VH-VL binders against q9m1h8. Designs and how they scored, part 8

Target 1, 233 residues: q9m1h8
Amino acid sequence: MEETMAEEGCCENVESTFDDGTNCISKTEDTGGIESKRFYLARTTAFEMLRDRGYEVNEAELSLTLSEFRSVFGEKPELERLRICVPLRSDPKKKILVVFMGTEPITVKSVRALHIQISNNVGLHAMILVLQSKMNHFAQKALTTFPFTVETFPIEDLLVNITKHIQQPKIEILNKEEKEQLLRKHALEDKQLPYLQEKDSFVRYYGLKKKQVVKITYSKEPVGDFVTYRCII

## First folded at step 1 (VH-VL)

Design Rb27 (framework fv_recibokibart)
Fold by ESMFold2-Fast, scan of step 1:
Structure Rb27 (fold): chain C 233 residues (1-233), chain A 120 residues (1-120), chain B 108 residues (1-108)
Amino acid sequence: as target 1 above (233 residues)
Amino acid sequence: QVQLVQSGAEVKKPGASVKVSCKASGGTFSSYAMHWAKQAPGQGLEWIGEIIPIFGTANYNQKFQGRVTMTRDTSISTAYMELSRLRSDDTAVYYCARDEYSGYDYFDYWGQGTLVTVSS
Amino acid sequence: QIVLTQSPGTLSLSPGERATLSCRASQSVSSSYLHWYQQKPGQAPRLWIYGASSRATGIPDRFSGSGSGTDFTLTISRLEPEDFATYYCQQYGSSPYTFGQGTKLEIK
């Protein structure tokens, strides 16, 4: 079972083990409510993440309730209707697409189908795949055939917004000139800066990439602003 | 239905190269990965590497890296493994095997094997 | 690399007996990526059990696989003459993909 028990009042009391799913919920008709809640949570987190990355998101999507979500998408949402496509605020001609994948294993055929589906999207500059199943390593290799970066997130990683539980810093990616000025001023090489790993949840949330130098500003009242620099490895 | 047919036995001198072929019939050639494994006389199986025909990408076991090259020709549904700078301990049966992205990543079909003998 | 150690190396039994073949990994392997192959002399290996416990197509129900973590077992409940062969376990959990050294089932 891959269902998360976000719904209250159904089968929590009859759960037989902490390691297992519920005994009273069928994977067919009876699980529709749990499925819609899982998609609702993941989609809301995706919108929050895109907003934080500088994309123009509709405020109504960020404030959507579970009840309203179910009114629009139904008990068993259609995956293609869940897709998000929003423009970058600083350059509206650049768009990002978030695709929700099904429960079947993701193969090279699945990736080829995505190529066909997005072939007419002229402004697409990045894509995120939300995964409910394993992607074999050949499918992972096939993602490199896209002309832009494709990120993947297990749906479990989007059920809770990690940034809501801690104070988030301001993040600025240094351009080439800013990076060169920093290195000249401090007599530093890229590799001499403190590091953040690609695997860090923070790095993944903001979509940071290898070799980028990031200026991180923490705002703490009354101590004031605290600035650090990190190189992604 | 699906069948992998390998080239015939080879006898080579130390320092030479050998190129073994594996021709696939039945199914779509580019829809799976092709792997190669070595079996020395009286010994078990050892994985050499893989090629993904759709991309032409090959990944090798570190033990053979620098001496092995895997290629493919999609027009004739054939994968190749070339092993260079042959030594006597390269004497073995070499197998090709298919992985059709099953989610379990197993070798569902195997070639009949090619005996390579390195004699001095 | 993950080393797979099979035991015993050779198992001499008679038709009708039960066979138990062991495969031990040097580090944990997901059961989904542990497989068993049967090989007869002069022939290529054939997929027998995949994902630790699932029989490949056409494999008789007297064969069963079990195990998780580092310890896996292939069991033949009642040996038939055609079952005498060498059995290899294999992991596909991490590169380089590795095989055990094999257990040879031979007639007593």
Scores: ipSAE 0.000, ipTM 0.414, lowest interface PAE 17.2, mean pLDDT 80

Design Rb29 (framework fv_recibokibart)
Fold by ESMFold2-Fast, scan of step 1:
Structure Rb29 (fold): chain C 233 residues (1-233), chain A 118 residues (1-118), chain B 108 residues (1-108)
Amino acid sequence: as target 1 above (233 residues)
Amino acid sequence: QVQLVQSGAEVKKPGASVKVSCKASGGTFSSYAMHWAKQAPGQGLEWIGEIIPIFGTANYNQKFQGRVTMTRDTSISTAYMELSRLRSDDTAVYYCARTYEWDYFDYWGQGTLVTVSS
Amino acid sequence: QIVLTQSPGTLSLSPGERATLSCRASQSVSSSYLHWYQQKPGQAPRLWIYGASSRATGIPDRFSGSGSGTDFTLTISRLEPEDFATYYCQQYGSSPYTFGQGTKLEIK
């Protein structure tokens, strides 16, 4: 089975709470360090995504300032040094790799080079590519040659963490037993569960897959919580 | 892990009824829908209907409505399909199959050959 | 009733060749509810591709599914001897649930 059928992993439940502060950026007019600022923002968002998906993330990475980032990676960071490789909290033998791609077009040769680079990464079960250029059809198809799911994000999609700027409900993936209970409660009408589109920004953020059923809990307002269920299509 | 085991081949005369069983093991019987499909000799698959074991609710393809009855016995994890007023064109292999994620048939029984002869 | 029409009815190829199997629906079917099954003579069907493009457990990477709306395709990039079988597309979007008539993949 593919992961969509075989694995119904639990994501860490995340409720985005805004601090009264702002995202840590030194200066908006920093033209001399635009590249390092983009990588800093995208990498920070990637770590936040991975934490929210249930991976073990070092808190020091989440609290890193732009100034500290630049002291470590420089004004023009080396792409390979930006990579993230962290284990799943529930199963430390399963790791995810985040690869930052350059501005050059991504071709089948690029994908083959990546295969070689990761050949010794034991336990890798998922990968994310952060893109600064478009992938042609052949390069996209070549991503299917990896023995695990490879997601892609344009770097622009990671410059802001959407969960920090809009009040987000808590999202939980239902396991088989919970789906079973829901199916019993709703009988034939389970086919009519409201849907979240696969391309929805929150679906992509949490790495949700087609067929998963999620429980959405809205933050407590005047009277308790609102709970709803959605099927990913 | 999950296995569906069907009853053995049947030979019936036109006008008779046949009742085929499908016993589930290795999973929670009541948590999925059980479906039945017909495959005539040398032909493709045709959906007959479904039963939702937890409720005992059955839904049938209109082509078979009035001749098919689907039931279950949750105590022995078994689903049944009874087809009445048999005709020669009911000669076929009948398969049970289940859906757990409610949109594909993830496990199938081995099939039961029903022969209707005059 | 949604009618699924598969083409070709029979596809004669040699091991090593590429196979392309088509399934056309009489009305739009969500890709989430379009599935493919493999059946060998004397055996029950087996789930092969679900949701138009997701491989079932144990299915080799040479198999891929694609399509949306009314046109769906199952592709086998490089045929192996064990791939010769009948393939059925199936829709679960609307009752009665229906199967295509099947494409029989046979050795030349």
Scores: ipSAE 0.000, ipTM 0.373, lowest interface PAE 24.2, mean pLDDT 79

Design Rb5 (framework fv_recibokibart)
Fold by ESMFold2-Fast, scan of step 1:
Structure Rb5 (fold): chain C 233 residues (1-233), chain A 121 residues (1-121), chain B 108 residues (1-108)
Amino acid sequence: as target 1 above (233 residues)
Amino acid sequence: QVQLVQSGAEVKKPGASVKVSCKASGGTFSSYAMHWAKQAPGQGLEWIGEIIPIFGTANYNQKFQGRVTMTRDTSISTAYMELSRLRSDDTAVYYCARDSGYSSGWYFDLWGQGTLVTVSS
Amino acid sequence: QIVLTQSPGTLSLSPGERATLSCRASQSVSSSYLHWYQQKPGQAPRLWIYGASSRATGIPDRFSGSGSGTDFTLTISRLEPEDFATYYCQQYGSSPYTFGQGTKLEIK
């Protein structure tokens, strides 16, 4: 019973991404597609991430089981069927598209194909590419030709939702006025604003950009709410 | 078959530290959270904390914060819980338990056999 | 922290009878994050019901879980001798993750 084994936690992590030399037993027990489990986990995390970024996400997608996923998409899911397109809750005219890429190397030609595929997508304001292969320097540059921000995530970064296993902070992006007031106050107090690296996993999870200043509120700290500020670099 | 095997019983004096191990066989150790729970004699279960081996991150119940440290060694599929400044009321069976790892719910699908820690003089 | 209160603390019944075990949370808990464990003397706890209503692998269909919000129930339709144990509810909705104090099911 693959479904039972997966739900018991036997088969979810047979991928090399989590391989520390301890997954031989799980591999021998796996009767299903490792590929479908990988896509299931990554897609579920992507929906959770989009919900946390303020997008309108169907609850049914968040509660989908591996068995249900396989009944809909099969053991070898078609990449185009895995795509996610959801609107922003605060402005439904703004949509984000998540594209699952194949195992072939991503080239400039691949990026041009994406331009053609999305040419009729009205309201698209952001895109995420889930990668299973390397993207060369020229393909990375080609992503800048989109009229909106395109983020990339190696699929292994989406196999576990990092926010589920720690106290989840509330993250707010400061507007221009708030940012200017904070920076002025810090300058007057002779303080340097702490940094968060662009490559930080939380920065990437929330889609934060260089030069943004974020207010991070930790709930249930020993003294109640604890607030900190970070500049993304 | 996947198993969690814990280290043997320990007897410690008040003020000492104890380090309990939990070795996972089979499965992908690093992608599941490992939890620890305390059960004092004749009492119920109390969650102590968790470690997520792939990230090396640990979260502790505030009741034990400052006295507990959770670590792991992925090369031998082993998680550790160290409890310091032991008191008599730390006498208990300590269990490790594996998180299910599923986004539809997180639950303790596999438990170690328990390690009895006795704190006495 | 979310406090889980189980009732009754001890339930004395005979084989063949129906058992109903209650778990009440001090705050709302998503059903996806409420679970039940069975523990026999001298043994580790064992996952019994997860997500309020899903039976773990190998658990007989005489066991059923239900509930939402703050009220959750574990029901055993016809007790067998091997069912006499302590049952704990547990929430994974917010840290610190907590267990109920347990309901001890014992033979009358």
Scores: ipSAE 0.000, ipTM 0.408, lowest interface PAE 17.9, mean pLDDT 79

Design Rb7 (framework fv_recibokibart)
Fold by ESMFold2-Fast, scan of step 1:
Structure Rb7 (fold): chain C 233 residues (1-233), chain A 119 residues (1-119), chain B 108 residues (1-108)
Amino acid sequence: as target 1 above (233 residues)
Amino acid sequence: QVQLVQSGAEVKKPGASVKVSCKASGGTFSSYAMHWAKQAPGQGLEWIGEIIPIFGTANYNQKFQGRVTMTRDTSISTAYMELSRLRSDDTAVYYCARDYGDYEGFDYWGQGTLVTVSS
Amino acid sequence: QIVLTQSPGTLSLSPGERATLSCRASQSVSSSYLHWYQQKPGQAPRLWIYGASSRATGIPDRFSGSGSGTDFTLTISRLEPEDFATYYCQQYGSSPYTFGQGTKLEIK
């Protein structure tokens, strides 16, 4: 990684020979608002991600401005208030919870606290943890104790929505029958399909799992829809 | 100081079930994951599953799912693995092993329990 | 599942020689989750190298681990009589966690 030293300027009263006034370079002085902006960006990206995964997201959340966010959550948002819980559009009984974690190290104790907090939460079928600190390997293993998939994202990964710079496709996970039909049709085995890495930012954005075969449909103008298939490895 | 002590050898008929225990001493029992592995005669190690005692939840290798159940009793620092509907190819030494953050591997192992399945 | 293939299956050497044991993964494995175990007949496995290259407590400096991605190696620079055993690699990066089939070091 590159370590950069910020070169900072200041506003100064400078008179040119043409009396054109002052050109000013200012330091960033909104240090108190940086935390709220960071949570705003990450939360907005999380909502967009959930919408793209097929969850029912309120349009008001997607169009929330930074100033509106700050009026609701303040300059130092409370983590529990930032949580997102939305139902799957295809099955409203199934919900996903997004939890924003603090800067404290995440340990087995932290995971145990989450179990207690979500105990008897009806309809929860998936969870996402937004991290501001590293999780030790045992805490990572402890995430397997949840009866559903738990994903983690460093908050840095949610400050920009990568799909805004890439064509937004329709993602469909093939069921066992569809996968077998595709493999017969093309005389392919899982390993012979084009691949997407599990660590790939696109794969992580859509929450795809190893060995799933996905049908990706791109809207291509003027050609129309373009379909491709990928196996997650 | 950490030691894992397993129950003794067992001989079972096909179709029966076996329950193997693994008692931990030293260290905090609830602060680590407990794993189980199978080693058939003359063969290598195969992971069966894990239990995380602080939560009481278990995760199984799909190959054994439906036949294996892992439980624990935190009050006596003991983990259990029960394997049902035994087949001849279940004949093996079964090991428990601890996973703790310090080493990022299975740092302590039980002595093994021989389970023989014969008609 | 990730398949770990160890080679050779059996390695016959004399004390004082160098041993090189290979472990190849069918998919990339983080070095942090690639471990090596030593097992002697009638005994439980013992953690030998963790995180691809770190020696476990009490393991002599003649043992070294290396590798990343899909290719990992366990090296013994100068074999001692007590080193003759079976060595297993393990990936602990994704479930189901898997072991290689083992490399048996035997006296020639």
Scores: ipSAE 0.000, ipTM 0.406, lowest interface PAE 16.7, mean pLDDT 79

Design Rc18 (framework fv_recibokibart)
Fold by ESMFold2-Fast, scan of step 1:
Structure Rc18 (fold): chain C 233 residues (1-233), chain A 119 residues (1-119), chain B 108 residues (1-108)
Amino acid sequence: as target 1 above (233 residues)
Amino acid sequence: QVQLVQSGAEVKKPGASVKVSCKASGYTFTDYYMHWAKQAPGQGLEWIGEIDPSDSYTNYNQKFQGRVTMTRDTSISTAYMELSRLRSDDTAVYYCARDHYEFGAFDIWGQGTLVTVSS
Amino acid sequence: QIVLTQSPGTLSLSPGERATLSCRASQSVSSDYLHWYQQKPGQAPRLWIYDASSRATGIPDRFSGSGSGTDFTLTISRLEPEDFATYYCQQYGSSPWTFGQGTKLEIK
């Protein structure tokens, strides 16, 4: 039992009417299953997110079943083995690293350890930390010492892929010329460009930045394309 | 100069609630997590939970989940731990302690608050 | 949860002798997250050794910590009267944070 320092046996001292002592064993198996399932879901969503951001992701990772995941990583996966490192499709020299953090608090020491661990990884241009605990103020500030952007996601945010409940849109970031043309057109038509908050789950999923203007194309097989624009604020 | 000062001893009846305070001084209160731990008479230490004073994030040991509530008041640099539905085995000295951001160790401790639960 | 088992439970020695206190974890703990505390009767615990081997500020050099994985040791090379206290190991590697049951160092 996780809460008991002195082992009382597998079950609580207070016995329910229909609890014959096998409950603790099944709960232990369920708990291990829950842990591996959480990592499986979060890692699968991370791969889907990276694919959607233009990274080169192996299709085998996207189609991996829970049973296959458990066969490779076990019931209690080692965090370092869960890491993802994939190159950007448009520039294979640029890689992103996804690091799964444990349940211990993330401190300045944890961030310094990451600096050491990645020092030999040539080509990193971005990093994502998947969190199981909150990061304190000093640790958050220490993330700014990396020479690239470090994003954080509570693991809870990766247990469900928000895009799976809606037709997957095509996301295109407008260049300076395209943005200027769109804004000029809206001004002439006396329209205001809609916005998305930087903290929005959709914005975080695609890694969009403040001041970018994005073209979002929704496609349904018989109906055709629906296009909308958003400015990130 | 860095110090944590806890409220005084409490005597409670079974089923009551107790709220212990921990006043911080000599450092920036919101920069460090605050932990709470329990030590029953003649026994060792047991971790109860933690709070981030900067935004009230809390994380509790599952053993105390549902009975413990941790809060803070940044205007007076004080953290609170409230334990409800008290039982005789809640009789203990309760400590607050600061989480050292560099080491992950509990570097500064309050003096302790004795809570006695008796009929 | 990680269970920390300290041995011996009580260690009876005389001033001038060497003390060796053991802390064994039920699963691997990074040395960066294993700490030792000293507690005297009627007092709060005090951080003594952090990160398995680093002395806290003001702690005499007769104290040393070592170990990795599941086996950690606190050593006092030459006991002084003020060193007789209870020592607790603590892990900060996996929630819930846990303490060992303590080793009481007492005068023979």
Scores: ipSAE 0.021, ipTM 0.543, lowest interface PAE 7.0, mean pLDDT 83

Design Rc33 (framework fv_recibokibart)
Fold by ESMFold2-Fast, scan of step 1:
Structure Rc33 (fold): chain C 233 residues (1-233), chain A 118 residues (1-118), chain B 108 residues (1-108)
Amino acid sequence: as target 1 above (233 residues)
Amino acid sequence: QVQLVQSGAEVKKPGASVKVSCKASGYTFTDYYMHWAKQAPGQGLEWIGEIDPSDSYTNYNQKFQGRVTMTRDTSISTAYMELSRLRSDDTAVYYCARGRYTYYFDYWGQGTLVTVSS
Amino acid sequence: QIVLTQSPGTLSLSPGERATLSCRASQSVSSDYLHWYQQKPGQAPRLWIYDASSRATGIPDRFSGSGSGTDFTLTISRLEPEDFATYYCQQYGSSPWTFGQGTKLEIK
């Protein structure tokens, strides 16, 4: 039940039909249909997020309908078949893998199994785990054993693409030299760089990390382009 | 490829001024700070100051403050260091070097020998 | 200002030996801002090691840098004749940027 409450528009007209128990939906039909829709929404958002981060995403994946998704993956999709592996546009040798995790608690054993499963995946540069369950402290620490950054997202965070409802700016992550030059310039001008919290949905969507400095270019109607900088804390 | 080419050796009398040039090529001149360093005969390196060619911002070592002036000409990708009121202890090889703010000096000029003698 | 003290001032060794050059800072310096340069007589300094441990382009793997905080080391595992030169450490963490006084590596 936890996951059905997270879906956008799930409450539409539902309450008005439940008066005497007349609208009785079977567990198989309702739960299975909701599950495939949840995976469809999360996977679509993941592709959009990867596209926005500079990865090469097939347009067919971005335009896939729920009906088409269900035709390919069924009402109860196999988790391994949902996985996404796409290359970075600027360097096709670097790939990102998105893994959909099950509802069982994630433990050190789960992380060890992932190491084995991805051992033949040449060129992995980053990984995202889509979570449907809690990850204990030991499992979280075990993620540091991967030779690349591993991000986690509760599946609920991917059911809606927040960027579709807000005009999103162009994001550029400053390299070490650019960051230090900017910080010196700010110090000389008696300026303090504004901050963005690591927990902010915007920061998480673009995969920004603590201590990174980002250049944000807003394209507004009458104002045109304007630039601001933020340090992630 | 990146090159920094400095002007030739100078001989000056005490109290005079000297202006050393450093012509950059092989990169976008305004993207990197230009630094200047002094090396007296048989001694180590001493940082004099830096200039941001994009806006002419300068920052000088307090030891040289009031006697050093750094400028640049973006049309010819050239940086200049002028040292005034020369003393005998200003006799040294002066180097320009490319650096990002707070980083290492990855390319150096060949050096300019300035001799101050009476 | 941060003072960098290099030791020894002169190190006399033979080709084939291991060299260990020390650079000690008067204040803590992030490893990202500690660099080493090699200088031969009559030549400009050349970047040798940057960010405490990263070899510059073309520098042989017998050279390694290490250290953090106030203690940094440049190590040459097996000296070659062309390695005899003066080595300077440099910090870029706090203005004014400073160099150590240098360690002269000379043939015994």
Scores: ipSAE 0.000, ipTM 0.390, lowest interface PAE 19.5, mean pLDDT 81

Design Rc36 (framework fv_recibokibart)
Fold by ESMFold2-Fast, scan of step 1:
Structure Rc36 (fold): chain C 233 residues (1-233), chain A 120 residues (1-120), chain B 108 residues (1-108)
Amino acid sequence: as target 1 above (233 residues)
Amino acid sequence: QVQLVQSGAEVKKPGASVKVSCKASGYTFTDYYMHWAKQAPGQGLEWIGEIDPSDSYTNYNQKFQGRVTMTRDTSISTAYMELSRLRSDDTAVYYCATHYYSTFGYFDYWGQGTLVTVSS
Amino acid sequence: QIVLTQSPGTLSLSPGERATLSCRASQSVSSDYLHWYQQKPGQAPRLWIYDASSRATGIPDRFSGSGSGTDFTLTISRLEPEDFATYYCQQYGSSPWTFGQGTKLEIK
């Protein structure tokens, strides 16, 4: 049998501030603290991402502190309690679900369990899986059995909101008529529409899909607004 | 025919680092996870960590976290494990082993092992 | 982490006898994630049984695996001389992936 011990004794700190929930810090406790912080950061970024995609997000979730998160979910949060389900602002009948997966390998059985768990969610039109482990090919293929788009993000991709690092523009997806009009104009002027690749971090953050044309509006004081268009490839 | 060929035996001083290679052939390198395991003389097997060659995703056993680094080079189908700040209890045979990404983590193929001796 | 405890540590038997090797997990492991390996001195381990009960390619039908939850068993119905080796169970249910300490099957 192996025995796990802290490198410099059982505890490195006896007591900290009440708000931080810190009492005794050991190697095992540090691991637990890191885990709850990781879920906190990823969940906060997920809410911000969903807000930016046009979903109705509770402002209380966006302003939640780490200490408040730990008081609600604990140091080892239950994954099912972390889930996010919010409606689209433009069409409240359409909802998105964010599921936090554990560290165990994701298999076809894991995907089947998700089907059963969400069977009563009538308005679900999209799902995001936050991954802590590799998804094998069969599990990946099984995601296509859902009647809506399922996106995956390694949890590491959600620990920092990339849009907060730089000024992010307003994004609008063009409808069929708007797209046809724009393409007609570009063809008439003998111009090609600029592209953004599907794997681009910006494209993934906003959940943009191949063949969509987006209007991007940048705002700068005092110069005013700049508009560009991109086709996702 | 699947084959994993590891680099040769190493003798190191305490505090040094060692980098072991595992060259794969006979399969699509990016379709198999590469694992590393340790076996001290006369002892059992201990899992060190894994790497997915397709995206460089790594997962390390906490016991080795901070001392181990796993990398790969897809152009030559070779995986590497570097272990730093070597101690006497790191003396062991180190194995690379692989599992097909669509299986439940059983190790189909193993390298021949690399003996690493740490002595003063 | 999940600790796998194998028993007995050493099993001394004669060719022709039946061997029963146990692997107990400290917490429940789906049978799909429990595997067995055979290792002979100076050699790398070899996959023997996967998903608790499936024989790897080339493994004789005298070998069988069974079990679920926390208790798993490897059975050899009639020992042959080449079967004397060390057997390890391994779980892939929860990281870090772990091996049992091994059961050494030796000639009495």
Scores: ipSAE 0.000, ipTM 0.408, lowest interface PAE 18.1, mean pLDDT 82

